# VH-VL binders against Mediator of RNA polymerase II transcription subunit 18 (MED18): the designs that were tried, part 5

Target 1, 219 residues: Mediator of RNA polymerase II transcription subunit 18 (MED18), of Arabidopsis thaliana (Mouse-ear cress) (q9sjz6)
Amino acid sequence: MSMECVVQGIIETQHVEALEILLQGLCGVQRERLRVHELCLRSGPNLGVVSSEVRLLCDLDQPEPTWTVKHVGGAMRGAGADQISVLVRNMIESKVSKNALRMFYALGYKLDHELLKVGFAFHFQRTAHISVSVSSVNKMPKVHAIDEAVPVTPGMQIVDVTAPATSENYSEVAAAVSSFCEFLAPLVHLSKPSISTGVVPTAAAAAASLMSDGGGTTL

## First folded at step 18 (VH-VL)

Design x2 (from x1 with light chain K55E)
Fold by OpenDDE, fold request of step 20:
Structure x2 (fold): chain C 219 residues (1-219), chain A 119 residues (1-119), chain B 112 residues (1-112)
Amino acid sequence: as target 1 above (219 residues)
Amino acid sequence: QVQLVQSGAEVKKPGASVKVSCKASGYTFKSYAMNWMRQAPGQGLEWMGWINANTGYPKYADKFQGRVTFTLDTSISTAYMELSRLRSDDTAVYYCARDDFWSDYFDYWGQGTLVTVSS
Amino acid sequence: DVVMTQSPLSLPVTLGQPASISCRSSQSLVYSDGNTYLHWYLQKPGQSPQLLIYEVSNRDSGVPDRFSGSGSGTDFTLKISRVEAEDVGVYYCMQSTEVPYTFGQGTKLEIK
């Protein structure tokens, strides 16, 4: 079963450069530009109760935009979460056509909210493939109006740390992520995303919640 | 087919320890948690705790903290429950049951192990 | 700890008649993810418990459709539309929303 380990945090914009330098040193790789249009879809009434969230991601930092669909399942609980500082959840992703959104609409999905994430990413490969993204979260005043995007988190950026895992190795991956996060601890506090864990909402989660409720309040 | 097979009945004296085994088969052992429950004669079910078969991390109910130990032998897909300093009120059928880390319900149970504590 | 209270504790039923068991929790069983982790088990005489319903209303595999679960928050119900002889045993509700996991007292279903 395909899974991912996830932690998330918030960093003040003034400390982002320091984090970038640190990440450069840790990862030993060049920074990648990040500009992603993320569409969060919800199931319509005709689909019944769907346990997974569907996200469409458009990478805008390519000569030709590329689309990825992510099926994000629920987070582990109980024994799966206890004494683990990293959120582990089911996640399946695949590249899709630029017409994927239309397909999902045809299937009865609806747009819940959309975000534009702008920043950079690093990849760290050791015992696990760890991806770190540092991005500003922006909302569009009008649907799909990317050029009119405004920050939801003024003065703050979201730090996402993710690593792919399986049902068999998630503990090792989680440990690797946790160890990695210890290096970042002086600059950013990373924790399990709150919506699924009951902890304090991250900026992104809070933004998502507000957007789902039709709110546009800045975080 | 998923099966949980527990060790046989035990008779112990007060103050002794008992170790019950639960051998799992028919599924990926490390993808689940093993929970332990007990049931005193004519009584209801009591949750004792769990052990994550992937991490090896146990969680104990407060009532049993310091007196129960959960362990694993992943090479043979077996979970163990050891209860020490046995008392007469520890007389019960002990069950292992798995949960999948997500919903935390117990879809498969062992057949139970009767532990009798008597002088 | 979350206290689970079942009623009745004894349930004599005539074959073919419906049965209903109530389970109440001392606090809401809604988890932060919005799900409710309330489950029902049946322990037939001389057997291990078996899962009937998980997460309030989902029947486990192989469970007949005469069984149904419902409820929300703190009040839950297991219903049997037409009791059969094989339904004899003790029914338990269990919550796994909070640690420690806790069971109801059990409801003994018997045939009159």
Scores: ipSAE 0.875, ipTM 0.947, lowest interface PAE 0.4, mean pLDDT 93
Fold by OpenDDE, last read:
Parts: sequence; structure tokens; C-alpha cells
Structure x2 (fold): chain C 219 residues (1-219), chain A 119 residues (1-119), chain B 112 residues (1-112)
Amino acid sequence: as target 1 above (219 residues)
Amino acid sequence: QVQLVQSGAEVKKPGASVKVSCKASGYTFKSYAMNWMRQAPGQGLEWMGWINANTGYPKYADKFQGRVTFTLDTSISTAYMELSRLRSDDTAVYYCARDDFWSDYFDYWGQGTLVTVSS
Amino acid sequence: DVVMTQSPLSLPVTLGQPASISCRSSQSLVYSDGNTYLHWYLQKPGQSPQLLIYEVSNRDSGVPDRFSGSGSGTDFTLKISRVEAEDVGVYYCMQSTEVPYTFGQGTKLEIK
């Protein structure tokens, strides 16, 4: 089963340059530009027992925009989450055509909210494939008005650390992510993107909470 | 056909230790947590804790902290519960049960192991 | 710890009649993900507990449709539309929203 490990944090914009320098040194790879239009979709009726979310992501930093669909499942709980500082959840993704949104609408999905994330990312391989993104979270005053996007949390950026995992190696991947996050601790506190942690929501989570009819979705 | 088969009944003296085994079959052992419960005679169910069959990380209820130990032998898909410093009030049927890390309900249970503590 | 309180503790029922068991929690069982992790078990005489309902209202595989679960927040109910002889035993509600996991006292269903 396809899974991912995830941690999130918030950093003040004034410290982003320092974080970038640190990441450059730690990751040993060049940063990539990040400009992603995220559309979070929901169906009218629940699709399953465990809450799930469909996300369409458009990478706008490419000469020709590319689209990816993600199905984000529920996070492990109880024994699956205890003593692990990283959130582990089901996730599958696939590249799709630009007409994917139309397809989902035809299937009865509705747009819950949309965001524009702008920043940079590092992708590197150590014990696991780890992706780190630092981005501002922006909302559109009008649907799909990307050029008019405004910051949801001015002066703050979201830090996302993700790593693909499977049911067989998620503990190892989680350990790798946790170890990596320790190096970032002086600049940014990274934690499970969940309300249960009692930690202040990430900018993205805050944005989602403000924009979603459902009252709250973590990105 | 998922099965959890526990070890046989035990009779112990106060102060002794008991180790109960729970052998799993019919599913991927490492994809679940093993929980332990007990039931004193004529009483209700009491949760003792869990062990993640993937990570090996245990969680103990406060009542049993320092006196119970959960372990695994993944090579034979077996979980173990060891309870030390036994007292008469530890007399109970002990159960293992699995949960899938998501909903944390117990869909399959062992047959139970009676542990009797008597002088 | 979350205290689970069942009522009644003893439930004598005539065959073919409906039965209802209440379970109340000392605090909301809604988890941060929006789900409610309240489950029901039946322990038949001389047997291990078996899962009946998970997450408030979902029947486990093989559980007859005469069993139904409902509720929200702190108040939950297990209903049997028509009690059969095989339904005799002790019913337990359990929460797994918070650690430690806790059970109700149990409700003993007997045939009159």
C-alpha cells in the first residue's frame, strides 16, 4: 500500500533565507522553484469510513503546466502513530491531463477550496526520498484567479517535509524524516499536521480552515 | 482465515511472573498492532496496552506500567505478554486482539488465557 | 481516562422483542480527524469478545442487520430490532479515541 510520511511547520519570512541556506547544505542538491495551484475536492457523500481528500495539483513552474491527482487517506492512529513524530497516511498520486477537473466534477465532486503555493523545494535521497518545501500560502479572491492571489498568512511560510513510504517500510521512512527534522529544529518546529498535537496550525491548515465548508482540512 | 491462538492456562504463586503467547496466522503480522486485555472472573474488560508489530513499540496502561512487558517474535508471528510481581487480583482471563492502526477496533481475538494466582 | 457508562447493566428481553443499550462517555469521542471511535462487542457465554459495530454505526462482517449502532459525541446506542437466542451475552462499548482505551461495564442480555 502506498503511503507517505509528513511533518509540517511554520516559519517567519525573515528566517526563510537562513532555512534555505541550511537546506542547501543538508540536502546537497539545488533548490527547485515551487509554484503550485492546489484544488481540494470533496464529494457530497462520504467516500468511505475514513475521511479522505482528493487534490488536484497544477505545477505552474513548468513551460507546460502539469497536473497531478492525489488521494489523501486517513492517518495512522493508536499504535500506528504512537512514539512516531511523523504523520503516516495513505496517499496515492497519478499524473493526469488538464481535463481531470472536469472529470471529477462529472463524478459529483465539488471544489472545497483552492490555494496557490509559491516558494521553493528540495528533493533528495538518503535513507528515504525526502522532499522539503518552503512556500507562502495564497488564496484567490476569485475562483481560479491565480494572478490575483493574496497571502493567507502574511509574514509566514509553511514548511512541508514529505517522504513516500509503504506498509512495509513506513517506520524506517518515518525515522529518516524525524532524523532530518532534527537538523531543522533551530529554525523551524516540525510536527504532525494534526489538531490533536495542540500545535498551532500551519498556514496551509489555517487557510484550509478558513476556506473549507467542512471547517478544516490539513494540507 | 485470521486466527489468534494463545498459550494454555497458567497457575502461578504470588510474586511470580507469567508469560502468555499469542500466535497470529492468516494475515500479515507486521501490518497490525496487538492489543492485550484482561477480564477478572465475573468482571468487565480491561485494556492493558498494545505493541506495534511493525515497530515493536509498546504502549502500556498506567495501571500496569513497570510490571507488564510486551514483546514480539516476528519470525513466527507471535506476540508475548509478560506480567511480573503477580498478585491474587491478577487472576483473570487474558486476551490478545489485533487492530489495523487506523480505526483501532479489535476485529479478531484470541481464545483467552486463564492466569490463576494463588498461594 | 475516558469513563464509559452503560445502561442498563442487566437487560432481560423476550425473544422477538427489540432491545436497546445506551453507552455514554465522560467526554466527546470525536477525534481530530472528525471520526468517532466508539465500538461495540458481544461476549457470548464462555467465549471471547467479538466485534459487532465499529465507529458508531458500521456492522462488522457477518453481523446480522438486526444490529444497529447510532449516536454522536458522548451518547451512543446499540439496538437489536428482534432479539434472538444467539444474542445472549454481555455487550460492551469501547472507546479508542483516547489512550487508554476504555470499556463500559457491560450489559448482560438474557432471555426472559
Scores: ipSAE 0.870, ipTM 0.949, lowest interface PAE 0.4, mean pLDDT 93
Fold by OpenDDE, look of step 18:
Structure x2 (fold): chain C 219 residues (1-219), chain A 119 residues (1-119), chain B 112 residues (1-112)
Amino acid sequence: as target 1 above (219 residues)
Amino acid sequence: QVQLVQSGAEVKKPGASVKVSCKASGYTFKSYAMNWMRQAPGQGLEWMGWINANTGYPKYADKFQGRVTFTLDTSISTAYMELSRLRSDDTAVYYCARDDFWSDYFDYWGQGTLVTVSS
Amino acid sequence: DVVMTQSPLSLPVTLGQPASISCRSSQSLVYSDGNTYLHWYLQKPGQSPQLLIYEVSNRDSGVPDRFSGSGSGTDFTLKISRVEAEDVGVYYCMQSTEVPYTFGQGTKLEIK
C-alpha cells in the first residue's frame, strides 16, 4: 500500500533565506522552483462518507503545465500512530490529463477550494526520499484566476516535509523524516498535521479552513 | 486466508508467569497491530493493550502496566503476551486480535488461550 | 476511561422477529477526523468474538444484511431485522476512539 510520511510547519518570511541556506547544505542539491496550482476537491453526497481528499495539482513552472492527482487518505491512528511524531497516511499519486477535473466532477466531486503555492523545493535522498517545500499560500479572488492571486498568510510561509512510504517501511521512513526535521527545528515550527493536536496551526490548514468557509479574510 | 493461532491452555500457580503466543499467517504481519484481550469466565471482554508489529511499540492498559509485556518475533510472524505475578483473578481466556492502523477494529481473532491460575 | 453501557444485558427473541441492542458511551466517540470508531462484535457460544459492524454502520465481510448498525455521538444501536438461530451469542460494542479501548458489558441474545 502506498503511503507518505508528512510533517508540516510554518516559518516567518524573514527567516526563509536562512532556511534555504540550511536546506542547501543538508540536501546538497540545487533549489527547485515551486509554483503549483492546487485544487482541493470534496466528495459529493453520493460518494459516501470518506475521509479521503482528492487534490489536483498543476505544476506551472513546466513549459507545458502538468497535472497530478493526489488521493490522500486518512492518517494512521491508534497503534499506527502511537509514539510516532510524523503523520503517516495513505496517498496515491498519478499524473493525469488536464481534463481530469471534468472527470472528477462527473464522479460527483466538487471544488472545495483552490490555492496557489509559490516558493521552492529541495529533495533529499538517503534512507528515504524526502522532499521539502517552502511556499507562500495564495488564494484567487476568482476561480482559476492565478494571475490575481493574493497571499492568504502574509509574512508566513508553509514548510512541507514529505516522503513516500509503504505499509512495511513507514516506520523507517518516519524515523528518517523525524531526524531530518530536527535540523529544521531551529528555524521552522514543525508539527504532525492533525486537527486535534493544536500544537502548531499550519498556514495551509488555516488557509484551507478560510477558503472552505468562503472567507476572504487574510490571516 | 488470515489466521491467528494461539498457544495451548496453561495452568499456573499464583506468583508465576505465563507467556502466550499468537502466530499470524495469511497477511503481511508488519502491516498491522496485535491487540490482546482477556475474558474471565462468564465475564465480558477486557482490552489489555497492543503492540505495533512494524515499530514494535507496545501500549498497555494502565491496569496491566508493569505486569504485562508484549513482544514480537517478526521472523515467524508471532506475537507474545507475558503476564507476570499471576493471581487467581487472572484466570481467563486470552485473545490476540489483529487491527489495522486506521480504524482499530479487530477483524481477526485468535482462538483464545485459557490460563488458569490456581494454588 | 470511556464507559460503554449496553442495554439490555439479556435479550430473549423469537425466531424471525427483530432484535435491537443499545450501546451508550460516557462521552462522544467522534474522533478528530470526524469518524466514529464504534464497533460491534458477536461471540457465539464456545467461540472467539467476531467482527460484525465497524465504524457504526459498516458490515464486515460475510455479515448478513439483516444486521445493521446506526447511531452517532454517544448513542448507538445494533439491529437484527430477522433473528436466526445462528445469531445466538453475546454481542459487544467497543470503542476505539480513545485509549484504553473499552467494551460494553455484552448482550446475551437467546432464542425463546
Scores: ipSAE 0.839, ipTM 0.921, lowest interface PAE 0.5, mean pLDDT 92
Fold by OpenDDE, fold request of step 20:
Structure x2 (fold): chain C 219 residues (1-219), chain A 119 residues (1-119), chain B 112 residues (1-112)
Amino acid sequence: as target 1 above (219 residues)
Amino acid sequence: QVQLVQSGAEVKKPGASVKVSCKASGYTFKSYAMNWMRQAPGQGLEWMGWINANTGYPKYADKFQGRVTFTLDTSISTAYMELSRLRSDDTAVYYCARDDFWSDYFDYWGQGTLVTVSS
Amino acid sequence: DVVMTQSPLSLPVTLGQPASISCRSSQSLVYSDGNTYLHWYLQKPGQSPQLLIYEVSNRDSGVPDRFSGSGSGTDFTLKISRVEAEDVGVYYCMQSTEVPYTFGQGTKLEIK
């Protein structure tokens, strides 16, 4: 089964430049621009054993926008999560056509929420393939009104650290991600990301939870 | 087909230790946790703890903390439960059962191992 | 620890009649992900427990349609629409929302 390890954090905007410099040194690769329109879809009846959501991501930083579908499953619990500082969840992603949204609507999916993420990312290979993104998370006051997007967390940016894993190697990947995150800890408030309740976008919810005393599990 | 096969019945004296094995087959061993339960004669089920077959990290119920040890031999897809300082009230059928890290229900169980503690 | 309380503890039933078992938890079994990790097991005489229902209302593979689970929060019910001879055994509810995992006392279903 395809999985991913995930750590999410928040950073004050004033420290983002410092983080970028740090990441350039740690990752040994050039940063990539990030401008992604993310659509989170929900199916009416959840027929699955594990709660999941469908995300459509449009990369707007390409000459021609590219679309990716991500099926994000539930996070491991119990023995799967115990003594592990990173979130491990099922995740499948695939490139799709620009008509994917219509397809999902035809299948009965509904738009739960949408986000515009703007920032940068680093992709590098060590013990695991790790992606780290630093982005402002923005909401659209009107559906698909990207140009009118407003920050969900003014003065803050979201840091996402992800790495693909399998059911067999997720502990090793998790360890790699955790180790990497230790370097970020001085600048980034990192924790396991929260799960979307359907009321607030996952990233926004996570950011909010991290900013509150009752936030998610701290690394 | 998924199978969990446990070791045979044991008779022990008070103060002794017992080690029960649970051999798994028919699935990817490291993709699940192995849980241990016991059932005293005529009584209900009691959860003892789990071991993550991927990480090797165990979790013990407080009642058994310090007396029980879960271990793995991943090379042969086998989980072990060792209970030390046995008492008469440890007499029970011990079960292993797997869970998938998400729902944490036990979809497959071993056949059980009777451990009798008697003077 | 979450205390699971089943009722009744003994359930004599006539063949072909419906049966209902209640399970109450001392606290809500709704996890942070919104799911409820309440499960039902059947232990037939001389056998290991077997999964019947997972996450309140989902039948495991091979479980007959006559079995159904329902409930929310702290109150859960297992129903058998028409009891058959093979349904004899002890039924257990179990929560895995919180550690330690805990079982109900068990409900012994017998044929009258």
Scores: ipSAE 0.858, ipTM 0.940, lowest interface PAE 0.5, mean pLDDT 93

Design x2 (from x1 with light chain K55E)
Fold by ESMFold2, look of step 18:
Structure x2 (fold): chain C 219 residues (1-219), chain A 119 residues (1-119), chain B 112 residues (1-112)
Amino acid sequence: as target 1 above (219 residues)
Amino acid sequence: QVQLVQSGAEVKKPGASVKVSCKASGYTFKSYAMNWMRQAPGQGLEWMGWINANTGYPKYADKFQGRVTFTLDTSISTAYMELSRLRSDDTAVYYCARDDFWSDYFDYWGQGTLVTVSS
Amino acid sequence: DVVMTQSPLSLPVTLGQPASISCRSSQSLVYSDGNTYLHWYLQKPGQSPQLLIYEVSNRDSGVPDRFSGSGSGTDFTLKISRVEAEDVGVYYCMQSTEVPYTFGQGTKLEIK
């Protein structure tokens, strides 16, 4: 019954500072640095006929590295998704030890790919607990060689907005996410992850306005 | 124990309206959708539409658009179907059925409500 | 609208013998996520329908293992390995891949 609401978009790297300023003003919290090594695992036939995807996340920006497992299930459809502007999907997230990778390999999972995400995030509470991250996504030329990481999408960064939900409250969480994302629309278009993305035509003008306002001024 | 209990049989004249209730118990009402089907005497099943108990948003099959209304009273875990401007070919047993938001099959059905439309 | 066609419409069977019911859709029932939303229901005499098989081949809880579902794309089959008296009724396939959701005409299973 654990689920999340998700939207995603892209922004040109030159506009990221303007987006950070906008987010600081909207969220009222300090940004957090984001440096996460993601290991994407897929199940094989050893787990029966059904395959699944698991992500192991190692937070590299902590005094002691913290490992998290994220199992992403199916997306809501039919009546549940009707007239809902965000993706709603099953999701389980738990803290795990560094031995989790060995455990999933023993269960028949295989490493599909790995990524390094570098950027920043805001975590705040309104109607729902909303997490916004802005990051470059990087790949490694050699397995686990994070110090040699190279951008997957040079000149662009990914904006992810997520909020945890339950089967009882997901419509309120979805509405909160949608409403919040409208404030970001001058700089970034956010939609369901499987929908195509593009830069906002007015992003340059919006960024210039935000950068010229100075401290204490709301746009 | 999941149960869906519908209101009793009704006899109506052409041009009238009927409102059928479906009271749910044994599960979290707002976590599912309620679908409505009908079955004319001696015939098969026909889907009429759904209402999402979380959002309150209905969807109606095109055939019934403009004549059917789905509503909810979440305080008593009850769904309603109202069909207006009744005709004799609306004579049928009307069913409510629960679906989840993921696979959209009907795991629990009400006992059915016979609506007879005759002059 | 997706048209669901069942065959046969009437199926008299001797007790203890196998039975097979065909369901064919007018277009593929494979959804964009790769899953196939084809389900089977049984309506026993005087009762409301009850779920039997969901997503082609998955038995609902409490359904005996003598019931099995198979098929892909547009062609689906429900099999009963040994018919019992309690299996009498009308069997419906239903698709929920696209709205409007549509049912087959029904297959009436009777004991000879």
Scores: ipSAE 0.729, ipTM 0.879, lowest interface PAE 0.9, mean pLDDT 88
Fold by ESMFold2, last read:
Structure x2 (fold): chain C 219 residues (1-219), chain A 119 residues (1-119), chain B 112 residues (1-112)
Amino acid sequence: as target 1 above (219 residues)
Amino acid sequence: QVQLVQSGAEVKKPGASVKVSCKASGYTFKSYAMNWMRQAPGQGLEWMGWINANTGYPKYADKFQGRVTFTLDTSISTAYMELSRLRSDDTAVYYCARDDFWSDYFDYWGQGTLVTVSS
Amino acid sequence: DVVMTQSPLSLPVTLGQPASISCRSSQSLVYSDGNTYLHWYLQKPGQSPQLLIYEVSNRDSGVPDRFSGSGSGTDFTLKISRVEAEDVGVYYCMQSTEVPYTFGQGTKLEIK
């Protein structure tokens, strides 16, 4: 089964440069620029008795934009999640052509919402294949109007740490992610995103986390 | 094919302990949890707890906390349940059952192990 | 603890006729992810339990479409559209929304 371990946190924009410098030193790889247009699609009941959702991700930081389809499924619960400090969830992704949006519309999917994520990321190996991103999450006032995007959470950015896992090795991957996150204190506190992260936008999960945690971590 | 094979029936006196084994085959043992249930004669099913075969972490229903221990031997894909300080009302058929980490239903069950506690 | 209450506890039925079993929980079984973790098992005479229905309405592999599950919140129903001789046994609902996992008392289905 394809799955990922996830933790998330928030950081004030004024502290992002310090976090970037720390990550540069910790990760030992070159920082990658992050500029991704995310389209969340939902199907109607004609594709089954239960509607489904997928995300189309357009990487705008390449000479020609690259498209990825991502299906984020349910989170591990019960015995699987017990005493695990990260969220573990089903996740499948695959490269697709630029025509994927038209194809999903033809299949009966409808656009639910869209986001623009802008920032930077590090992709590295440390016991597991860990990805860290720090980004402003932005919404579009008009459909597909990425030039008019505005921050969902002004003055704050989201820190995402993810790593792919399997049902056989996920506790080891979770431990690797947790160990890495200890190095990011005192700049940011990383924890499980909300249980709804797989079915709601990342910006909504960040806002809920901010309200429940009483704010982000500061230097 | 998935199979869970439990150890044979046991007769014990009050105050003793019993250890029931559950040997798994046909799937990746560390990718699932093992749950334990019991069923007293002529009665319904009772959940006793789980052990996560990936982490090794057990969880016990409050009723059994302090009397039950779940362990694993992953080298032979086997789960164990040990119940101590046995009482006559512990007489039951004990079942192991596999659950995935997602929906927590029991898709495969062992054949059951009758434990009789009698003086 | 979530209490699961089944009715009836004894269900004699004529071969070929429909059967219906009710299961009620003392609190909502809807988990924070929006899913409902209510499952049904059949224990045939002399056998261990076997999964019939998971998450309210999903039949396990190999379960005939004569079996259907429905319900929401606290009230759930298992239906057999046409009872066959092989359906004899004790039916249990179980919730795994909250620890401890709990079973209904069982419904013994017999052919009369």
Scores: ipSAE 0.726, ipTM 0.875, lowest interface PAE 0.9, mean pLDDT 88
Fold by OpenDDE, look of step 19:
Structure x2 (fold): chain C 219 residues (1-219), chain A 119 residues (1-119), chain B 112 residues (1-112)
Amino acid sequence: as target 1 above (219 residues)
Amino acid sequence: QVQLVQSGAEVKKPGASVKVSCKASGYTFKSYAMNWMRQAPGQGLEWMGWINANTGYPKYADKFQGRVTFTLDTSISTAYMELSRLRSDDTAVYYCARDDFWSDYFDYWGQGTLVTVSS
Amino acid sequence: DVVMTQSPLSLPVTLGQPASISCRSSQSLVYSDGNTYLHWYLQKPGQSPQLLIYEVSNRDSGVPDRFSGSGSGTDFTLKISRVEAEDVGVYYCMQSTEVPYTFGQGTKLEIK
């Protein structure tokens, strides 16, 4: 099974440059520009036993923006999560056509919220392939109004650390991610993106919470 | 086909230790957790704890803390439960059961191992 | 610890008749993800427990449709629409929402 390890944190904008320098040093690669339009879709209870989320992501920096669908499954629990500081969840992604959104609506999915993430990313290859993104989270005042996007949490940016894993190696990947995060600890606190941790929600989580109150929109 | 095969019945004296094995087959051993339960004669089921077959991390019920040890031999897809300082009230059928890390239900069970503690 | 309470503890049933077992938890079994991790097992005489229902209402593979689970929060029910001879055994509810995992006392289903 395809999985990913994830941790998230928040950093003040004034410290982002320091984090960038640190990441540059750790990763030894140049940063990549990040500008992603993200649609988070929610399905009804009938599509699975495990709570899942469908995300449509569009990289806006491409000459012809392409869409990627990500199916994000539930997080491991119990024995699967105990004593592991990284969230492990099922995840599968695939490139899709620009009509993917209509397809998902036809399947009964609803738009929960949409975000524009702007910032940069680093990719780090060691024991695991670790991706680090630092981005401002922006909301659109109108659906799909990307050009009118405004920050959800001014002065703050979200730090996402992700790494692909499998059901067999997720512990090693998680350990690698945890070790990596220790280097970032002086600048940003990274933790499982779950409400069970009692940690302050990330900017993205905050945005999601605020935008989900209105329910899903069906086109 | 998924199978969990446990070791045979044991007869022990009070104060002794017993080690029960649970050999798994038909699935990727490291992709699941192994839980241990016991059932005293004519009684209900009692959860003892789990061990993650991937990480090797155990979790014990408080009742058994310091007296039970879960271990793995991943090379042969086998989980072990060792219970020490046995008492007469430890007489029970002990079960291993598979847990998928997500819903934490037990979809496959071993056949059980009777452990009898008698003087 | 979450206390699971089943009722009745003994359930004599006539073949072909319906049966119902109640399971109550001392606290809500709704997890932070919104799911409820309440499961049902059947232990037939001389056998190991076997999974019947997981997460309140989902039948495990091979489980006949005459079995159904329902409930929410702290109150759960297992129903058998038409009891068959092979349904004899002890039924257990179990919660895995919180550690330690805990079982109900068991309900012994017998044929009258």
Scores: ipSAE 0.846, ipTM 0.925, lowest interface PAE 0.5, mean pLDDT 92
Fold by OpenDDE, last read:
Structure x2 (fold): chain C 219 residues (1-219), chain A 119 residues (1-119), chain B 112 residues (1-112)
Amino acid sequence: as target 1 above (219 residues)
Amino acid sequence: QVQLVQSGAEVKKPGASVKVSCKASGYTFKSYAMNWMRQAPGQGLEWMGWINANTGYPKYADKFQGRVTFTLDTSISTAYMELSRLRSDDTAVYYCARDDFWSDYFDYWGQGTLVTVSS
Amino acid sequence: DVVMTQSPLSLPVTLGQPASISCRSSQSLVYSDGNTYLHWYLQKPGQSPQLLIYEVSNRDSGVPDRFSGSGSGTDFTLKISRVEAEDVGVYYCMQSTEVPYTFGQGTKLEIK
């Protein structure tokens, strides 16, 4: 099964440049621009299935926008999560055409919420392919009004560290991610993303919670 | 077909140790956790802890902490539970059962191993 | 620890009649992901426990449709619409929302 390891953190905007410099040094590559319109979709009640979500991501930093569908499954729990500092979850993604949203609507999915993420990303390739994104999370006052997007958490940016994994190597990938995060520790605290922990939610999680009002919008 | 086959019944004296094995077959061993439960005669089920068959990381219930050890031999898809400093109240049927790291229900169980502790 | 309380502890039932077992938890079993990790097992006489229902209401493979699970939060119920002879045994609810995992006391279903 396709999986991913994930950790998240929040960094103040004033420290983002320092993080960028650090990441550039670690990764040995230039940053990539990040401008992603993320649409989080929900279907009817998932009976007998671990909580999952479908996300449509539109990369706006391309001459022609490119679309990716991402299915994010539930995170490992219990023995699967114990003593592992990164979140491991089922995840599958595929590039899709621009009519993917229409397809999902036809399948009965509804828009739960949407976000615009703007920032940069780095890719680190060693024992695992680690992707680091640093982005502001923005909400749209009107559906799909990306030009009118406003920050959800002004002065803060979200740091996402992800790495693809499989059921066979997730522990090694998790270890690689954990080791990588140690280099970033002086600038940003990275931890398992959580939906409902006593810990301050990530900006993205907070935004998602605020935007998810149980209503679905049909375009 | 998924199977968990446990070692045979054991008779031990107080203060001794017992090691029960659980051999798994019919599935990818490292993709699951192995849990251990016990059931005293005429009593209910008690969870003892788990071991992640991928990482090898164990978790023990507080009641057994310092007295139980979970180990693996991944080469033969076998989990082990060793209980030391045995007491008469450790007399029970011990079960291994797998969970898939997600829902943490036990879909397959071993046949159980009776451990009798008597002077 | 989450305390699981089953009732009744003994359940004599006439063949063909319905049966109902209650399981209550000392705290909510809703996990942070919104799921509820409450499961039901049946231990037939002289056998190992077997999974019946997982996550409150999902029947495991091969489990007859006469079995159903329901509930939310702290109150859960296992129902058997028509009890059959093969349903004799001890039923356990278990929570795996919190560590340590804990079982109910068990409900012994017998045929009258």
Scores: ipSAE 0.863, ipTM 0.942, lowest interface PAE 0.4, mean pLDDT 93

